Miniprotein binders against p40896. Designs and how they scored, part 35

Target 1, 331 residues: p40896
Amino acid sequence: MLMPKSVALLRIRYTLEAALARGFTTVRDCGGAEGFLKAEIRQGSLNGPRLITCGHAISQTGGHGDLRSGALPASAFDSCSCHFGQVGVVADGVPECYKAAREEFRRGADFIKIMGGGGVASPTDKISNKQFCDDEIKALVDVANSYHTYVTAHAYTAEAIQNCIKLGVKGIEHGNLLDERTAELMAELGCYLTPTLVTYKVMGSDQFSAFLGPENSRKNTEVLYKGIDAMKIAQKKKVKICFGSDLLGPLYGYQTQEFRIRGKVQTTQEILLSATVTPAEMNGLGDKLGQIKPGFIADLLMMKSNPLDDITILDEPESNILFVMKEGRIY
Below, E stands for the ipSAE of ESMFold2; O stands for the ipSAE of OpenDDE; V2 stands for 0.75 times the mean of E and O plus 0.25 times the DockQ between their complexes.

## First folded at step 24 (miniprotein)

Design cc4 (at its last look DockQ between E and O 0.92; V2 from the best seeds 0.00; counts 0 for: pae E 1.6 > 1.5, pTM E .696 < .8, other shape alone 3.174 > 2.5, unsure alone 66.481 < 70, SAP 72.724 > 70)
Fold by ESMFold2, look of step 24:
Structure cc4 (fold): chain B 331 residues (1-331), chain A 80 residues (1-80)
Amino acid sequence: as target 1 above (331 residues)
Amino acid sequence: GDEVEITIYIFPGVSEELAERLKEALKELKKELGAKLEVRITVENGIIRLEVRIDSPEAERLMEEILMELFELIYELMEE
């Protein structure tokens, strides 16, 4: 017997409330968050971060968002995702890409997420894959531009990243295998990189690695070790870097460990900007979020210690955060 | 002694304009709440730092209330 939707929704409520308590007043979801959650948070009937959503991630047949094989993907760690709805949708060819992107906007999406390259947890692709043809990616970008927003793409390899950003994709999720030339191009084009190293660290741990199949475990190991180097390259080349964790279901509590991992590569100021000003800019909210200024939305943390002196205090939010304010309300 | 002190930090980064307004508002707040508390503000690399001292037999009980009032004061200034 599978878990009822009502029980699955209660687990999502606890996850969102916990994220807010850890100091995340805004979260961008790259697949799976439905419009009713965003509406309930906006209305105040559900406590949680402000949500920026894409609806479903758009994938080609057999791509990273196509979960139809028999392997259990890492994205299914949270039993809610198995009952709550699919994370991705499949579109092949230009007309289907137009329709899929428009459908997500009809359902309330703020941006479009695509699978531009192969994944770790997906059952039927390789990390080396480039996903979608050029005309399909351009179609998705054209739709997003007509809604005055953007496309962000899952991509690991330099080839997949370069293909996406040359066609107008504004953001790259993960990017663990980028090289110096790719980073130079991203900076030139004003693209955003959102590294998510904590998910690979956690999925590579003894506790969780058993849920990946043997091939997915090998893929995860490959991207884990390369991701630190990629972030160093991106930082050196002055790529716009956003904060992300890409944690799956019950792993969401590990999201603050990303602060600690980034402390080995970025300065504390760079990390803090990547979690505030830079993502606000990416999402068209640079005049509303990310700073304490007149006319900005009151999303504030009261802390016992200065994170500029020690970024790791953000990985210990229960000990260091006294109060969280979101939109002027203390939680 | 009978004085309780805490140092706190408000994140994210603050504009110089709002920080100046906050300094002036804190002077007014001390007059309205009486001389039982001292609040000192500095800005360290764009982060608000507040030193709060309460000289009262009930200082520990009042500290949380005062911190929340300071948080609300910042919110009010952002709304202006």
Scores: ipSAE 0.577, ipTM 0.855, lowest interface PAE 1.6, mean pLDDT 81
Fold by OpenDDE base, look of step 24:
Structure cc4 (fold): chain B 331 residues (1-331), chain A 80 residues (1-80)
Amino acid sequence: as target 1 above (331 residues)
Amino acid sequence: GDEVEITIYIFPGVSEELAERLKEALKELKKELGAKLEVRITVENGIIRLEVRIDSPEAERLMEEILMELFELIYELMEE
């Protein structure tokens, strides 16, 4: 979705405050949030969750992060701010991949996000496409490793997932079309899966069906019905699973519905771990976040109801959360 | 007097060590707040369950203050 940066900035405050009010004390952004937001939150000029950011998702030409119109040549965008997509940047070849990853780190990224396969919301790619050549993915991984952090990839298909994780990618976003063999390999390699089932449910709803064009709607339908099965497979194979939503723009408010959807395939304990301990571990914060322990950062919720009795309590934060504490401060 | 009772749950999961320290600290807090406050704490699958009972004409007003004090106590225990 192409929105003027100025308009996006106007909405950031509300989005961050709303996420915190819903009980999210830390949020990982996998494309679009700039590093300066972290400083503003730390300084108290913005109230919101702690941010872990990648900056722009790195994509090949015509990849999932390339939102340019296919009706126009690349040269048509050379002078346009659209050249720098809000979510993604385009990099082709090893030198450009090095440069793109280094630029994100220069701007304060904590990790790298890549588009390793086709997407739903992009206009010009197919879900079945593998994205990036092996040398490009390796280049991105090598840069991230030099900063002692990880690469995560957008990938749906078993092929795209396997290609990424064999090259050192440590996270898979979505993974809706994974198979048992892929899940086994993910578990073996210690790869983290972040399902985002709610985004497909919301975008496929009658209320928001117009958000996607006809082709994107078809792609959305394809991955929606597979997502639950993929989740079951991943759980069965003991893949490390993180909580995610991947909701864009006005849809961001539905982030808690992921709890409700996952309740169909995970135990409450498994879901809670996916929203606390596991993502903390993935981001090198396992000794600081996700638990109430001595020496940990004081992020916690005071609630009216026990989420262990019904996970859907977390999908109704307005009625169930009394207080949110982040870094010892109550909000 | 008016009596107010609430049950509160704290998330995420608490360590056994911190849970025990919290139980001990709550005994001290009860002494400070006087006979008007009863607090019970249990831990189930890592989630803290707090039962707070206040017997006072100002029970509603005091409840918010007490909950804040409990949060501060947890925070202090986490910083140690």
Scores: ipSAE 0.635, ipTM 0.869, lowest interface PAE 0.5, mean pLDDT 89
ESMFold2 (binder alone), look of step 24: mean pLDDT 66; pTM 0.536

Design cc5 (at its last look DockQ between E and O 0.94; V2 from the best seeds 0.00; counts 0 for: pTM E .740 < .8, unsure alone 68.98 < 70, SAP 73.942 > 70)
Fold by OpenDDE base, look of step 24:
Structure cc5 (fold): chain B 331 residues (1-331), chain A 80 residues (1-80)
Amino acid sequence: as target 1 above (331 residues)
Amino acid sequence: GDEVEITIYIFPGVSPELAERLKEALKELKKELGAKLEVRITVENGIIRLEVRIDSPEAERLAEEILMELFELIYELMEE
């Protein structure tokens, strides 16, 4: 959803503090978080999880990151037609893709996020759309590689996923419509899958039905029922899986429900691995985060109950977490 | 005196190396905390389990302090 930047900034402190209180000591943002937030957290002027950021998600014109109304020409939107809202930037063609990726890195991005297929919350694209041409994806990957980091892609369909990962994309966000062959290929290539099942569950609920228009609601329904199956397939094929939520705006509070949803498909150990070791490795921090080990950063939870006994304990952090330590500091 | 028993768990998983060091360090910590405190640390499936038993009129206050000290001890072991 579109929110004025000024309003978003008013809420960001609370959002970050709340995430930390829920036990998240590191969070990867896949579109919208500006680099200055990361700096403020590092220096202690803002309390929150350690942020790993991509800046703006890079999208083609009319892609999932392009939230502009189709009823208006591009020129109707303010001075930079490439930037609409705070989540996405539009880039068409190899030169613009180079520029867009480099700009995100200039502004402090740790990785690149691209829209490799259609989405649910965008107004003008179809979920079945493959987004970007091969040369554009390759351009984005090449830039990310030059910075010794990765590209992750928003992609639902087997086609979109395969297209991205064959071109060097190392992460897939969502992946709800993957098939066995796609999962095999992801495992072979060492691609990381980040399912975000909770976002579809929440947006599909009666309480939040207004967040999506009729068409977006239909798209949401399409991917919601496939998400669990996709997780089973990915697990079976030993795809590397990360923890994710992808909750928009006021829905951020439901972040921990992903633990509960995944408990139906994954073992508790698999889920915990997806929220610690695996994402640390994906982000080049496997030697620093995700374990209580000598030489690692002291990110710890002190809890009243053992999460291995019941994964839903992590969905009730208010009652179960006593203390959160991040980088040796107790919050 | 009031007796308080607290069991807590620490996440994420602990390495075998750190677990052994923690057990050793606990022996020293017990000496500092005095005779009215029993602390037991075990590791089950990589998760640290802490059992604290306090027999004191100030058991609640002491419990919080002890938990914080244990947390800091783990931090120190990680920073080495």
Scores: ipSAE 0.713, ipTM 0.890, lowest interface PAE 0.4, mean pLDDT 89
Fold by ESMFold2, look of step 24:
Structure cc5 (fold): chain B 331 residues (1-331), chain A 80 residues (1-80)
Amino acid sequence: as target 1 above (331 residues)
Amino acid sequence: GDEVEITIYIFPGVSPELAERLKEALKELKKELGAKLEVRITVENGIIRLEVRIDSPEAERLAEEILMELFELIYELMEE
């Protein structure tokens, strides 16, 4: 943490530029992206994707985003999708939840991220835990509604997911252990699921498995194996699915492998929609992004091959993307 | 060296309205860039495919410039 700000900014710059070069013209950050980054990208002093941010993820005491409870070898895996500094804040009880959500909006958040269930990499919770009381979740949803936006929740288990969406949470991050009944409810309520299968594949690999402690490695294995089944259930039940990777730091380069993994369970059209139209709709940008149409923002890729014929070309962006346009500017 | 043929795809999906306007705009672009240029557009499951043929001693050098102009043309049509 005690690296010079100028060195940290250079690493952030590299990460953002690389994501743009891989074809990600918009990225939704679910914890840790600093508000000044959005301004620097808009001004053109920093090249990178358009950022949709939540500021800090909000957690209960001892929950998934509570990093105060001990030493971790690294808490990179399930506590955030970006590693740009402090990831989470703690709020207990309705008044603190109101204040925490309002503070994130004051700092420029576009939506609220909460920890609705336990995580893999956090020190004191269990993946089976349901997190927050009903009145706390309702408070967070009420604040987001007053800003005309939404709450999305980290949740793995069917029980945690159902608890969140019944209280008005619009999105579920991960969802690796959802069941058919839960998927039916998500579809009925118009909720969005953002699976992030690549992060569990990478963290379970020989190169990175030591990144987790022994108990977190066991949690990771459980969610990895079941994640593909959950994706099949969600697809079968017509849940609105968005594209996500939940990768941190040096792992960020693996983000395009999610395209390849999803190719095993979705059609190429379904995958492409999950990375364009569906997330644009989720974020209130369905009339601005995701298509080449008059009045839409010019976010375009020029490619050597058609991804509808072979989705894996998106996992090889350096070989297949010739040019990236974002907001009419070529990068 | 004297002839270059390039096939490219533009992502994401395109509306039929914009695809038709792009086809018409390509006829004007050909006039501006010289008669040795052929550009053909098709739409495959909503994805723009452009086939570019350049008959010129400078074809390889001109290819990138022409691809960039095609990209900018699409941008201009989106702004209308």
Scores: ipSAE 0.642, ipTM 0.879, lowest interface PAE 1.2, mean pLDDT 81
ESMFold2 (binder alone), look of step 24: mean pLDDT 69; pTM 0.572

Design cc6 (at its last look DockQ between E and O 0.90; V2 from the best seeds 0.00; counts 0 for: pae E 2.0 > 1.5, pTM E .576 < .8, other shape alone 3.608 > 2.5, unsure alone 66.848 < 70)
Fold by OpenDDE base, look of step 24:
Structure cc6 (fold): chain B 331 residues (1-331), chain A 80 residues (1-80)
Amino acid sequence: as target 1 above (331 residues)
Amino acid sequence: GDETRIEIYIFPGVSPELAERLKEALKELKKELGAKLEVEIRVENGIIRLEVRIDSPEARRLLEEIMMELFELIYELMEE
């Protein structure tokens, strides 16, 4: 969903507070959240999860992060900030990739997000497309490595995933069309998979069927039914799996439904690890977050029910969460 | 079931290291809290469980205090 930046900023406080109230003490944003939000949260001017941010997702021209209308030339958007997507920036070629990644880090990014394949919610790309040439991906990875952090990629197909991870990409967002060989390679290379099944379920629902145009709806349907199978394959091959939702704008309220969806294919323990220890490790915070342990940051939930007994308890935070502690402060 | 029994759980899981330290601290906390309210605190499968019997208005008023004291104890142990 595209909205003016001003409108997005007006809603950001509510979005952050609501996420924290749902029990998320740390959230990774894979495109759109600006670095200044982290400072405001640390200073206490905003109440919300600890943010790990990439700034803008970096995309090629016509890639998944390029939300410009294909009916107009690129030059039509040069002078109009209102047409720039809030999620992504466009970079073509090695020099532009260097510049784009460095700019995100300059603005306070913790990692880099790239569009390594086609998407569902983009207007002009195909899911089957690989995005970026090898030298471009390598350039982005090299910059991220110089900052001692990682690149994660949006990618659906086995081909796009393999292309990214062979070039040093350490995370795959979505991965709905991965195969067994790809999962084996991901496990071998220590790549993290972040399934986001809830976004497809919500966007494919009757209530939100109009959110996507006909072509995007078709793409959504394609990946929705494969996502569960992909997760099973990844689990079987011992791929490191993180919790994710990838919900946009007004859909943020459905974040916890990912627990319910995953409960059909993962054990409760596997799901809980994906929402605590594993993502902490991915982000270099394995010694600080995800456990009640000496020397760790005190991020805790007080609950009316044991999430080990039924994972769907976490999908009903309003009734089940009593208190949220973040960094020793109770909210 | 006993309608007066309230169960409260803490997430995420407790590490084995902290669990051992917590066992000792919980004994002391239970003694302190037990003077005010019937309470049991234990770690099961890595999850801290608080059981409280709310059989009076006074007990109900103390529940929030007990929850906060438990949070404080955990926080202190994590800072060590």
Scores: ipSAE 0.792, ipTM 0.928, lowest interface PAE 0.4, mean pLDDT 90
Fold by ESMFold2, look of step 24:
Structure cc6 (fold): chain B 331 residues (1-331), chain A 80 residues (1-80)
Amino acid sequence: as target 1 above (331 residues)
Amino acid sequence: GDETRIEIYIFPGVSPELAERLKEALKELKKELGAKLEVEIRVENGIIRLEVRIDSPEARRLLEEIMMELFELIYELMEE
């Protein structure tokens, strides 16, 4: 997503306001939302969810967060960043990984996001790529531990997931190709999985398949059908599951469809907990968010229907949400 | 169409402690509002449910007031 920074900023304002209106009172962003957005929301100059941010996702050269064309020189990423919004930064080797993670914390990050494996939408990697060497991952984890927080990783394959979590990575984003042994290991280590099924369904649909290039469309198809199976495996093995959508740019409005998709695999209670209690726990906010309880922050939805009876009402927020309260303020 | 009973739900789930304090605080609210319309407030399976009987234009106008007062009451109890 290479665009002028001023255009990206204006679009992010709309996106944040819409997410709050859909009932998302807290959002964890795994790339693109900077610390100044948190300040503007806290001060009330923007209406939007509470943000938990990583700043930029950290990638190796040619990895999932490296969006440069293979035809561009190695320095092109810095040139593009001065004129376009940035989701990721590139770091190679232990010293650069230290610096990249520290820079994100300096800019207000709450956690570190890394690309631990190849992606669908990136131009120069394969889903089968295991990304970063062990010493690089360890360096990123060490920095996050020194700030008393965590690293979460983009990873699809069992090998990439296992490598990351054995080195101390706490969360896995997507995980579409995990296997039973990997799920067992995640549960043993207390790791969190954030499946993002809607993004693959939407990007693989006839309406949006041209948004990806032909090779990225093939990668997307490979992960689309495995994601439901992976979530069933993770559920069976008692992996802690969080709610996520991982929608790109103009697709953000589809985020509530994740509720409907998960309704085919999880109970309504499991889905609601995955969007409230479990992610609050992951982010060290389990004593402040996710419940209506004394001493907790007043984030409430007033609704026409009971989502415990039918989770799909959350995929129809305009029809079903009457009021949203965030931090005691009605929006 | 006109409806004499409306159900409203508050999410996320409520703790048993706050639920009990909410029910106690709502006795005073029901005295104030019960003379104007019928209101039933329950906490079932951890979810707050409000039922309101609406039989007049005055009662419909009060519904929004009741919803806002309920939100404010819950907020105040969470602050405690």
Scores: ipSAE 0.482, ipTM 0.801, lowest interface PAE 2.0, mean pLDDT 79
ESMFold2 (binder alone), look of step 24: mean pLDDT 67; pTM 0.537

## First folded at step 25 (miniprotein)

Design dd1 (at its last read DockQ between E and O 0.95; V2 from the best seeds 0.00; counts 0 for: SAP 74.34 > 70)
Fold by OpenDDE base, last read:
Structure dd1 (fold): chain B 331 residues (1-331), chain A 80 residues (1-80)
Amino acid sequence: as target 1 above (331 residues)
Amino acid sequence: GDEVEITIYIFPGVSPELAERLKEALKRLREEFGAELEVRITVENGIIRLEVRIDSPEAERLMEEILMELFELIYELMEE
């Protein structure tokens, strides 16, 4: 959501502090978080999890990252720099893709996020749409490779997922409509899946269903029930799975419910790995994060109960977490 | 005297090497505090479990401090 920078910063501060208090010591942002936040956190002027950021998600015109209404011309959405909250940038064609990716890296991105298929919350696309041409995706991948990092893609359908990963995309966000063959290919290629089940659950609830328009609500309903099955398939095929939530705005408080949801389809160990070791490895931090080992960064939780006994303990951080340590500092 | 006891867990999973170092460090800690502090450590499936007992008129006040010290001890061991 576009808002004044001053208001955005206040909300971001709260969000980051709250995430850390919930026990998240590292967070990957897949669209919207600016690079300066990382500097502020490192300097201690802002308390929050370590951030891994892509800057803006890169999308085609009319893609999932293009939130412009189809009823209005592009010129109607000219924005000033005083507003914060753009999740995506539009890039069409190989030259624009090169430029967009390079710009994100210039601004301190750690990886690239692309919209490889249609989404739930976007106004002008269909979930079934494949987004970007092959040459565009390849261009984005080539740039990311030049920076020795990865591209991750928003993609729901088997077709969109396969198209992305065959072109060198190393991550898939959501993946709710993947099939067994797709999961096999993901495993073979070493691709990471990041399910985000809680966002669909929350958005589909009576309490928040009004947040989505009718078409987006329909899309949400379509993927809500498929996401659990997709996760089961992915686990069966030994796809590398990361923890994710993809909650928007005031819904960040529900972040830990992803643990509870996953507890129905994954073992506790699998879930914990998805929230520690696996995402660390994906981001080239497997030798620094996710374990209590000599030479690792001291990101620790002190808890009243063992999360291995019941994963739902992590969904009740206020009652179960005594202290959070990030990089040796107790919060 | 007043006695306070709590059980805590540390996440994420600990390596066998660091777990052993922690056990040794805790022995030294017991020697330092004497009868006033007892810390029992177990590691199950890589998760550290600590039982902390304080026997002091100020046990309730000291508990938070001791927990923080234990946390810092783990940090120190990770930096070595």
Scores: ipSAE 0.811, ipTM 0.946, lowest interface PAE 0.4, mean pLDDT 91
Fold by ESMFold2, last read:
Structure dd1 (fold): chain B 331 residues (1-331), chain A 80 residues (1-80)
Amino acid sequence: as target 1 above (331 residues)
Amino acid sequence: GDEVEITIYIFPGVSPELAERLKEALKRLREEFGAELEVRITVENGIIRLEVRIDSPEAERLMEEILMELFELIYELMEE
């Protein structure tokens, strides 16, 4: 399953160029995008979205992001066609957490990504525990604060979410099992939620449902609906919601389907805000991105229809986007 | 004679200040092209809407060039 590095690089380049063509002028990567990709895009030698990166997601031994267990070394995956390279690193204990976070910032990270809870393979059967001890999370937050940025955490369960945000974590990725009390706390603390519902829809589609089987397909659908419920709770409690997809490699083409899924729950204005103003604010770019305004960066879409009238046109970018501008350059 | 018309929308949302500057800049662009080019701007719920009409034997070819020039004009106004 290893492939030549040149083939893997061509797939990464295609993925980034295609995302830009779909109208994503900025992408926040939560693991795997190396600093050289960001540098090449900034210099114009690679066409793609502006990248906001964490480098590697930081995990405890045996945690969700620990790829060292069992199969292949992490370096073997940098030849994988569906991967941005090594997605995670392991740190146990406060000193290792300090070092891991500082290493990511040394390598050019804009923020720190942690695995604050386990993955829920069958959410109807089991609830994930939190990951990391409190002092480890605090250490990671302290490092991010010293760099004037933030920590975001992968977390599904209300318990894991509450633990992370009480210790100063600013963002939560996924959050499918969010409850009302946790959402109230997120809103009070000014935290951000990034749901990624399209991943579950894609895995339940006709193309992929055969790999799941009937029972697993039903469970996957339930995970999607739990995530939709969590988003309704977050919206009701005024949690700041960002747009995200959590799709790998060749599946990036499905990323625009997130607009349709959110259309079942949010107004068009709420969805557009979640893809522009809110993530810009989260990343300290609220006075530079997300609006057409003097002094702002020229990231623009020219469209055949108004997405405020019909959000689904953003799920049909090849038919509805005429031109994409990023930093004043037409692509 | 050979008239082509298109309506387009520019995303994301626009500030009232930049929308007004764009209206002024479009007056200058119309003076450059004369009667061959008509551009009307409205702002619909914070989204720029442009109606572009080209009355020229080369209208089809010119439309793409004009749309790109309008995009560049917005960029220039954002830089100011």
Scores: ipSAE 0.710, ipTM 0.910, lowest interface PAE 0.9, mean pLDDT 81
ESMFold2, look of step 25: ipSAE 0.610; ipTM 0.874
ESMFold2 (binder alone), look of step 25: mean pLDDT 70; pTM 0.582
OpenDDE base, look of step 25: ipSAE 0.746; ipTM 0.902
ESMFold2, fold request of step 26: ipSAE 0.700, 0.670, 0.692; ipTM 0.906, 0.904, 0.903
ESMFold2 (binder alone), fold request of step 26: mean pLDDT 70, 71, 70; pTM 0.598, 0.609, 0.598
OpenDDE base, fold request of step 26: ipSAE 0.802, 0.781, 0.808; ipTM 0.942, 0.935, 0.945
ESMFold2, last read: ipSAE 0.701, 0.665; ipTM 0.904, 0.898
ESMFold2 (binder alone), last read: mean pLDDT 70, 71, 71; pTM 0.598, 0.611, 0.604
OpenDDE base, last read: ipSAE 0.803, 0.792; ipTM 0.943, 0.939

